# Ledger of designs, part 12: VH-VL binders against o04291r164to392

Target 1, 229 residues: o04291r164to392
Amino acid sequence: DANNPAGLLSIAEEALAEFLSKATGTAVDWVQMIGMKPGPDSIGIVAISRNCSGIAARACGLVSLEPMKVAEILKDRPSWLRDCRSVDTLSVIPAGNGGTIELIYTQMYAPTTLAAARDFWTLRYSTCLEDGSYVVCERSLTSATGGPTGPPSSNFVRAEMKPSGFLIRPCDGGGSILHIVDHVDLDAWSVPEVMRPLYESSKILAQKMTVAALRHVRQIAQETSGEVQ

## First folded at step 1 (VH-VL)

Design Z05 (framework fv_zagotenemab)
Fold by ESMFold2-Fast, scan of step 1:
Structure Z05 (fold): chain C 229 residues (1-229), chain A 123 residues (1-123), chain B 112 residues (1-112)
Amino acid sequence: as target 1 above (229 residues)
Amino acid sequence: EVQLVQSGAEVKKPGESLKISCKGSGYSFTSYWIGWVRQMPGKGLEWMGIIYPDDSDTKYEKNFKGQVTISADKSISTAYLQWSSLKASDTAMYYCARHVDYGDYEGWAFDIWGQGTLVTVSS
Amino acid sequence: EIVLTQSPGTLSLSPGERATLSCRASQSLVYSSGNTYLAWYQQKPGQAPRLLIYGASSRATGIPDRFSGSGSGTDFTLTISRLEPEDFAVYYCQQYGSSPLTFGGGTKVEIK
């Protein structure tokens, strides 16, 4: 239950466990996408899932920034995700363990003028693990978890974010290893049949989000070091 | 049978141009990166660069960027390494190799290697 | 760039002995799923390199079980539990997690 701080923390811890299972484990069957570029700069190490609801993608890469700085950059979603129309942080709650729980409302741009734009109502949990790793994980709050039942704005279809986010592990000698998971259900069946193939291709959106995040933090790392890009 | 077959040995003079080849067979050529590795006489392995044949996306090691050109023709499953003007210091064995990476499931390095092309540059 | 340092440069042993080869990376090579993008290759005189180990510890197809890889982060080891005559060769480590791809300088395992 999301109606009290203890309930929100319970949901947050559940989301964290599921996210870590996706980011570092075998909870989901990961398949390299046809046409993906596995490569030496590791930006091409991207996989999609086939054994889950919606579409999941994950990526991993080395970045020359400390974990806390990486987390700070990635929490500012509009700075690196071009398909994000707006992000509104509705509530910020201390978790009592040094972590933070945020209630967030996000609107995405519609892929066409004929299809409704998607929006998300999520809980985002940011915390530091015992090994010095930093985690930012996020999931939708649905009516089943005590979240809102109606859309906050007309002309939006409520999408569901499954546990997704960032695991940022410190590297020996400085820098971080960044693990990214994006897992969303855009509700393809809520659109007219002629538009469904576009939403069923949400693997493109999930892949774009993971690649965009990794590319953005690497660019900022290079700018911070004074390196020519 | 998955294999990479390279062109034969070359003997050239400084200043001459050269293009050597690496032909893949027995697999989807456009689905794997092809790398080029140099080994100078009596020395170790040096990575030169890598190309993804489907879109010709190419990455070079800094010391080889501008010195050589890596390309591919996916219609004939062949990758190329080319010099516009050879130097005596280019004398080496050149290997092509297939790079495999199955995302997060199972990674491979260079799993299939060509037999090598010996390039000798002398005046 | 990630620098790989192999030691020793030369290892002189007899058939039947255990060989232990070291590869040290200038920075961590750990990535998703705990997979470490480090490989080991064997090269015999006049031949192309042959993949032995990928992901720090996984044997390539057809590689005998006397070859094993271990290590994580920055320190890696290739172990040959009991040398056969055909194992006397040069061995190279390689990282493939970051551009540019880099090889170690090699360790020559020679007959004593």
Scores: ipSAE 0.007, ipTM 0.453, lowest interface PAE 9.6, mean pLDDT 79

Design Z06 (framework fv_zagotenemab)
Fold by ESMFold2-Fast, scan of step 1:
Structure Z06 (fold): chain C 229 residues (1-229), chain A 125 residues (1-125), chain B 112 residues (1-112)
Amino acid sequence: as target 1 above (229 residues)
Amino acid sequence: EVQLVQSGAEVKKPGESLKISCKGSGYSFTSYWIGWVRQMPGKGLEWMGIIYPGDSDTKYEKNFKGQVTISADKSISTAYLQWSSLKASDTAMYYCARPEYYYDSSGYLDAFDIWGQGTLVTVSS
Amino acid sequence: EIVLTQSPGTLSLSPGERATLSCRASQSLVYSSGNTYLAWYQQKPGQAPRLLIYGASSRATGIPDRFSGSGSGTDFTLTISRLEPEDFAVYYCQQYGSSPYTFGGGTKVEIK
């Protein structure tokens, strides 16, 4: 809740630590996706975790935009994620040292009329690291972790976002290096058995979440450069 | 055997059009990018651009955009580099090259492992 | 745009000697999962370039073990431990971490 900013900051910093270990570490067992078109501008991996709860994907790439601009673009989730129906900011809390904590509610479109749409109640933490990197890290809040005070949404199945987000590092040449982690548990067992492979498909998630984000930011960078020229 | 075979040497006058070719064989042509590299007489290698024949996605180095057109015909496994109006400054050796993609837990790596033999283009009046 | 600077411009050596070629990048070649996106090519007169090393230190298929790559960050080295007559050629480094893929200016290894 908004009345417990110290508790929310603790959750935010725990999420940041876990996110960074996924984005840049090897603690998670990653398997590369070989069925995707490689790009000449790709400098990292699009990989799916084999041994975690839910489905995790990560990607990395170079973008010719400054870190803060990359963060602005990616925080507007509906602009690049087709399955995102709405994002509502419930609360904005300043954190120490210029960081910001947002409590947000997100609704997704249902992939089929046979399954309920998913929604998320999350904490999103935006801050600048000592090395000049910018980070946007997000995770689900439950009743145990002080979720936002508001009436429950009906007709949705609550999904869980594990620590996910964007690490954006500045380049000396004026661009950024973007690390993306998407780690969600869509509760596949709550859908008919024939639909479970859709919710467990690492390829579909990587294409929609990590690859779409990277391509969208690169498209905006190219459009900006074209207008200047 | 994976190989790229380029068209033969060309001698042209300024203002003429030209289209040179790079034919791939021994692999799935639509599954790999093809890049074009220029080498002016006595100079080093310069990147020009790249195309993915599977969907015709094309990227140009900024100094070559608008000066040349890169295309591909997947029905005959051939990539092209084309000029609408040649200049004397286009005199160079032109190479096509294909990256191989390496995937493992450490990530996506590529390097231009297969090269065409080169097409010498001479533009003089 | 990442600029690659090769040095020296020319190495004059005899067969059997060790050759050390340098390539310096204008900015750190970015790591994602620990990879370095730097390749080395050999070009003989009248021939297309030949890939020697990718990922800064991985030898391409068919390349003799006298060729080795090393380095990280901004400073990279190609070493030929014992020059054979066929090794006298121009060598180029290339970064492929971001578009445009850029080449160094080349180092010519010539017979003394």
Scores: ipSAE 0.007, ipTM 0.449, lowest interface PAE 9.7, mean pLDDT 79

Design Z07 (framework fv_zagotenemab)
Fold by ESMFold2-Fast, scan of step 1:
Structure Z07 (fold): chain C 229 residues (1-229), chain A 120 residues (1-120), chain B 112 residues (1-112)
Amino acid sequence: as target 1 above (229 residues)
Amino acid sequence: EVQLVQSGAEVKKPGESLKISCKGSGYSFTSYWIGWVRQMPGKGLEWMGIIYPGDSDTKYEKNFKGQVTISADKSISTAYLQWSSLKASDTAMYYCARRDWGSYEYFQHWGQGTLVTVSS
Amino acid sequence: EIVLTQSPGTLSLSPGERATLSCRASQSLLYSSGYTYLAWYQQKPGQAPRLLIYGASSRATGIPDRFSGSGSGTDFTLTISRLEPEDFAVYYCQQYGSSPLTFGGGTKVEIK
């Protein structure tokens, strides 16, 4: 039963497995963005996926903060994502393994003048892996996934978040390596040619989310430790 | 590295047809929009239209619709700009440019340009 | 269509001076996300345009920090803090918030 804690944990573990495959594996083909270089403006390598439903972006970078601190910062999405209008945590469920499952309703500003505003109904799973890594992964709850029905999408178009999130691995000597995947579908499964602006909006949103997260934690780390850019 | 290489300069008479090319290399040609920009002698930049080579979805600026044809051949990674009947007013430098992922409709990578001269 | 008006048409300055170039849009380019759909390009004689600024204020990769973009809504400025010899060129603004894409008429920055 996907509507009880055990069913939600099953959905969460499935999302985690798929997220990890995207974040560290080669199961998905990634196209490196030409002109994106590590530095103050680009603190990791950003790649866009070409062989998946919707649009996915992936990046990684070094951060001079411990994994738990990075996770805390990134869970506060409105603090680093300008396109985020509101985030409401409707349920908080202990996962029994020291982890937490949250049911979250998010409203976004439209990323372009050509697209309507989007909202998301997601399950977010935060846990610590056996190697000391922290993970915060998130996916949309739909009729196909099971789980409880979210708020109605009255003034927004309901978007789908495929397994996405943050893998934060500890580094020897302190600090973390941060892996990010943002995988969104702002359009319907079958995208007509006239809906191409919405398809482009999905690419822009995924890229902006990934870059903003890395930039924000790098900035906090620099302010805290006095690191040079 | 990303390169857009355009065909060489053309000298034509009014009424003649012309097809100029823009060949992409160093990237997945079918994955990026290609735009065309006109620059008349001594004048500024003017957007003409764009094409997505993966499915040949094409958008024209209103004033160029019916004046030119934009197309692409993904088997040879080449985009085209074509006139059925040239006019003296078509004398200009023509640039192709690639739209990057996440960049909306501003352009980081440009071809070197093709000068088209139409005179009697 | 959104019309972009650049001023002045020509700006005559010496190396080492500050250049301030203006671009005015016929309607707001600011969207609800806070993003502004305005880019700046540099074009040298015989060369293709080079992207300098996007999103009104973000420098493109490889662009020196003496170039900066500012403004919001309808009024935008490109500033070159200290002109180098290679900066004498024509500069164009471009909006990408609405179709069709439009460019400004250009501002020529020349020596003298």
Scores: ipSAE 0.000, ipTM 0.405, lowest interface PAE 18.6, mean pLDDT 79

Design Z08 (framework fv_zagotenemab)
Fold by ESMFold2-Fast, scan of step 1:
Structure Z08 (fold): chain C 229 residues (1-229), chain A 121 residues (1-121), chain B 112 residues (1-112)
Amino acid sequence: as target 1 above (229 residues)
Amino acid sequence: EVQLVQSGAEVKKPGESLKISCKGSGYSFTNYWIGWVRQMPGKGLEWMGIIYPGDSDTKYEKNFKGQVTISADKSISTAYLQWSSLKASDTAMYYCARGEYSSGWYPFDYWGQGTLVTVSS
Amino acid sequence: EIVLTQSPGTLSLSPGERATLSCRASQSLVYSEGNTYLAWYQQKPGQAPRLLIYGASSRATGIPDRFSGSGSGTDFTLTISRLEPEDFAVYYCQQYGSSPLTFGGGTKVEIK
């Protein structure tokens, strides 16, 4: 609801606070993913198991690009997330505090041949923090929060994005530290009961956004400098 | 007791092939990375590459990619560093070292004794 | 590639003195859960390197408490609180958080 900018800013600020508590704090019980090997390029992905809904993953890594450049790359979601079918920016609203609020509709490809494709209706909030860090955080809107009141598009199941996104902190030596949180509820109840536990616990779902984002940014940084890992 | 035991010193001519070894014992060989580090005479430490023996995943420093091959045989808990054609500039001490697997990364907690490779004609 | 710059190149000190060795990274070394993947090694003449410190500040097993590591982000320090004759060695820092793994150029500690 582009006609209620004060309400959208309130939602954006709440989303930012929750995202930061996930990205840098202990608000959620993070459990290291079993079977992940350490390595020079490892992403410390941890699955949330005890005190959140849906599936959440967190990762942190160094990238040889400045915060604004990292944010520009990551905001172009289809460039790095192969499972992203389409992204439509419905509205762009100045937040009045130097930040930007976007209303976005996203369609994803189906995660398996047995599950329907998912879509999202989200608010994305981009702002600069007092310490020079750049943040891009995003969450789903429902009818209660100024989002859609109708059913999802035909052939799609509406998914919910909990506060997720990117915290990009500058490094004194150049480059950035990138913190990523991906927290989604893909409505596992839309799949047959016998598949629900496997679907919900799928490491593939937790890793898609987090791993793809960090690897893509690092790849661009390496291509720009001419170095290859 | 964790040990890494490397093969003995080698004296070679330019153009010859060479394969040196690093045998791990006292731990689960497939659960730890093995790295290779070069130290040229009178110089510092240079990381060459690393292998995870459990799935043979390798990562190389750019300047060593294509110059050497890192491999492992998990059935005998041994990692290898191989050259197809040696150069005089390959003269150095070569160390293998173990990197920890699991909660918290450790860099290289146990080291082999080193293999001195001398290449001259 | 993360470049590690160690300073000074050489420290000349007498036994009993405090040694302070610097390692500066070209990028911040914080990873996953705020952990910092920086290590310090000691290499004595004719020997393989020995791990002293990992995670910027944790002593490896068997390392005397006169060795301590500190720092965060890009600036790191190895301190030897009271230098002993056996501490004559070259000291290297290393980052192990991203590929390629990189070492500093080393600091030689000479007994004056």
Scores: ipSAE 0.000, ipTM 0.448, lowest interface PAE 12.8, mean pLDDT 80

Design Z09 (framework fv_zagotenemab)
Fold by ESMFold2-Fast, scan of step 1:
Structure Z09 (fold): chain C 229 residues (1-229), chain A 119 residues (1-119), chain B 112 residues (1-112)
Amino acid sequence: as target 1 above (229 residues)
Amino acid sequence: EVQLVQSGAEVKKPGESLKISCKGSGYSFTSYWIGWVRQMPGKGLEWMGIIYPGDSYTKYEKNFKGQVTISADKSISTAYLQWSSLKASDTAMYYCATLDYEGWAFDIWGQGTLVTVSS
Amino acid sequence: EIVLTQSPGTLSLSPGERATLSCRASQSLVYSSGNTYLAWYQQKPGQAPRLLIYGASSRATGIPDRFSGSGSGTDFTLTISRLEPEDFAVYYCQQYGSSPLTFGGGTKVEIK
């Protein structure tokens, strides 16, 4: 029995609205990264936000897989995110609207020995939109958001994931356009001062999800297409 | 275009005070650390300290702590490096530079401010 | 503090030749994530430094592909595969994995 499914759905729908605004909107000022060449053989369009709490990055690109298949691949986060140590799905709840809500505890590897590794307690919401697009969006559950309390962070610093995830739109003729947003607050102020730029505004930390996800999906699409003629 | 523009060259006598500036443009000034680097004539680069303009938090290299003050005024997107009493050994080129989302030490540099301290 | 030692102090070469510059750290710059926080800068006379390489091997935006960084642990190399006239400058390595941030003493690449 899920505890307060209506409350969790409310959190999920708020996360979805904010995620979609970041993924496709213009309310956030995105700065295109010079040197990240867009094109069929590149990562796609990669941009970093300068107007947010924490660090936000977004990317988009064409992939030769259908939306639901792309979503299935990307939901298996450890398969493509090198910095992910472990992912535990502690609860799976039908949203009542055809969607799925998951409560997830994630541990990350530390980028340096000078700071504690980060962990996350999140709600992940997966649903199909009316236009046939698939969305997988995720956000941290905190005292401010409400929702159930997650596992304690004994040897980790609890980080906050702002609404982030994947919007996967079907393309005419097959395949998908994949929109990715990664928006996290890694609690940079808990680390030594000289290391704060690496946790607050690091391209490596900010871009890890967007770059890794797009490259991984394209690699699988290429391998799958090569096997089947 | 992200750029840092520094104040002009200064010629001072020992014991005088000085405040030099570094103005940022083309980016969110309060979202990036700004560092100061000294280069004495004919010598290499020395990190002096950094400031996060969003809350004015500063971190100094040990040898510069108490020798110099780093500050910022976010209303005019300007960082400062200040001496209460200059010494001849402060003669150097002073650079400001940003640390940004790319996690690298210094990506965008100011043109430098030459400070000459002599009698 | 981590001390960075650059060698040689001066390289006298002609345009078209390969330049190999060394930077040695007093302790390992590899962290638990596998990341290496070492950068290379170019400084021309009368100009501010310019970032060339970060993370030991990643080229900064706008840097020509003739510049490459390599190495791990304590030994790092900057290579310029084919020197152009504008490449004659002083080069500095810098670590940013530990406080205080430290620079090497520099290597001057000068024309013969």
Scores: ipSAE 0.000, ipTM 0.406, lowest interface PAE 17.9, mean pLDDT 79

Design Z10 (framework fv_zagotenemab)
Fold by ESMFold2-Fast, scan of step 1:
Structure Z10 (fold): chain C 229 residues (1-229), chain A 123 residues (1-123), chain B 112 residues (1-112)
Amino acid sequence: as target 1 above (229 residues)
Amino acid sequence: EVQLVQSGAEVKKPGESLKISCKGSGYSFTSYWIGWVRQMPGKGLEWMGIIYPGDSDTKYEKNFKGQVTISADKSISTAYLQWSSLKASDTAMYYCARTPRYYGSGSFYMDVWGQGTLVTVSS
Amino acid sequence: EIVLTQSPGTLSLSPGERATLSCRASQSLVYSSGNTYLAWYQQKPGQAPRLLIYGASSRATGIPDRFSGSGSGTDFTLTISRLEPEDFAVYYCQQYDSSPYTFGGGTKVEIK
């Protein structure tokens, strides 16, 4: 059950395993986005999924900040995600392994006048891996997982976040390698034709989240070191 | 087991320099902020400042800026609090404490505390 | 800076009684993150402080369930449902919403 701490930890660990397979594995075929090339002023490599459900994007880049600082920056979602309207942390539960589980409700502004505003009810799991890497992994809690579905009547369309988040690996000599995955799934086969603009907006939003996170972290790194511009 | 172990009590005269230490063990030292808290005899707790040992980023409470120096040596998992010239008003118990990794920016509550270092400054 | 005012300064109670401690902030501690950046600490004579509550209401690891935190905005409460002999101590609230991360003046819970 989603309200049971043991059940929440089980969901968190499943989300972590799936997130890691997307961030570093080869189970998902990734296509590098044309028009985005690596270079001194680039934000890293950005790719979109070829063979997973929904729309997924991932990015990878070097950042001149230690893993904990990167995690701290990225967990403050409203600071770097322009379309974030509000974030409510409903609950914080320590895990027995030194990690933390948060229950979060997020509202997003509508991406266009043609699409409804979106909201998410998610579990976010933050933990340290054996190799010293930090992970911040998040996924939606839905009726399928026993979680709340929100009010019956809402001005928002409930969106679903598949396992997404940040893997932050330490570099010898300082700094981090940041892996980002944004994955949103609106079942295209179940979505009426008139609602498909929302599905397309989800693809654009996932790509924007990935790009915005990398850009924000790199901006802060450069602000703390004016010498490295 | 996560713990912070501080150096022993010090008795000093005004004008002397002093450097006290706080050694972390049982966790990734460079991944947590270390804070320093002062408690004057019979008084409450006062926030002094923090350091992130991974890159030595420091933040001071304004009343302590320029009065003390906070530093860290990540090769030996140790944070320091230093005075160039002690005053009688520096007589206090000094605690170091760790901030947890659980929250994002601004979550500077202290989850693990050192045992304290008593500093006495008198004639 | 945000000022925290704790009341009463001293609370005299007997073992088995309920203790209710107040902490009032000069400014609201809740923002767009939804988190309330307030913690409670216990300090016994001759000992370092011990974290009891963070995020206004989340109990720290190893803290007995007789300790609970509540409140939002500017008004916060620490409740000890049934005082044990070891609970007679000084209690401090701390805000970590904005620097400087200030502490309240403390409330001493003493045996009657």
Scores: ipSAE 0.000, ipTM 0.407, lowest interface PAE 19.0, mean pLDDT 77

Design Z11 (framework fv_zagotenemab)
Fold by ESMFold2-Fast, scan of step 1:
Structure Z11 (fold): chain C 229 residues (1-229), chain A 122 residues (1-122), chain B 112 residues (1-112)
Amino acid sequence: as target 1 above (229 residues)
Amino acid sequence: EVQLVQSGAEVKKPGESLKISCKGSGYSFTSYWIGWVRQMPGKGLEWMGIIYPGDSDTKYEKNFKGQVTISADKSISTAYLQWSSLKASDTAMYYCARFDEYVWGSYRFDYWGQGTLVTVSS
Amino acid sequence: EIVLTQSPGTLSLSPGERATLSCRASQSLVYSSGNTYLAWYQQKPGQAPRLLIYGASSRATGIPDRFSGSGSGTDFTLTISRLEPEDFAVYYCQQYGSSPLTFGGGTKVEIK
């Protein structure tokens, strides 16, 4: 349950396991996009899944920054995600295993003028794995897990984030391999039926998030190294 | 309204350099890929390459890699196609087009520039 | 790279007739999501290409309903149910599901 530190860690570890299966596994049906450059600087795909609740997107690529620096950049979501209106960190809790658990409230801009803006209540778990990889994994907390029991903010519709985040693996020559998963349910059913086809834009939002994250960290890496864009 | 406006026609000699432009307006220029397409006189459409202006990520069709440079200046919402040394075989109409590859079910070149005619003759 | 082969090269038809244009891909364009990344463009002399169909079967904004796209896997068709005078043009198919992006060679629809 999310009412105590042991319960929060249990939720965090469960979210991490599911996130890793999405980020590196083959159990989920992913459709490859042409968004990733072929060749030595591309190791993966930008893809979506239809074998899940809500909409999921996955991406991976090489970044010329160390894992912890990549994590630091990506944790500052408003700096790279234009659709993010505000992020409030409500609590920061040591996980007792060297990791950190954060309770976060996020507000997003509406994807269209005909749909309500969305908000999220999430648990974000940041930890280092035994192989030197760094993980930032996030999921929604609901009333069933000890999250908020009241209605959303007066002009927002509560959305659900399934286990999502970043797996950042170090490279032998320096730099990192970044794996991204964004899995959300923006609750299209809360819009009038006539407007639901327009709210299929939730696919657009999920796709934009994974690509925006990769582009932003690569841009920072280029600026830091002095490389010409 | 979304518009892509290209620079005017060019007449050049072999060996000369050239840079043509494509200016976007009415949308978030940094959020959409811009592609370049060549059409030689009386021939079909040929894909040249694509650039994402937000981070200058560029992909070339292999036959154009090293023959041409694609770039963008996001401060003025303008994409460029450049040759260091033109050949007579570069004589063609060049189009820019907006492409959003990050939207499943709606990947397309939905808006096109009017074209820039490049004539290279001695 | 994925090669797109259009046939026939030329269709000679009269206004009011049905036009059927074919595009064949060297490999399947159907993905596990059920999406097919195939588009059709119309080009008239002296003009830029105009998007007609995307996703194999979805009409672009402002395109008349006499234009329809169909097909899956490797075989795709553009149908113009009743040719209007303004429909005599060159038509190109394009795949955008795999890099590099590729176009077909075109089909010219001309007056008989």
Scores: ipSAE 0.000, ipTM 0.412, lowest interface PAE 13.7, mean pLDDT 78

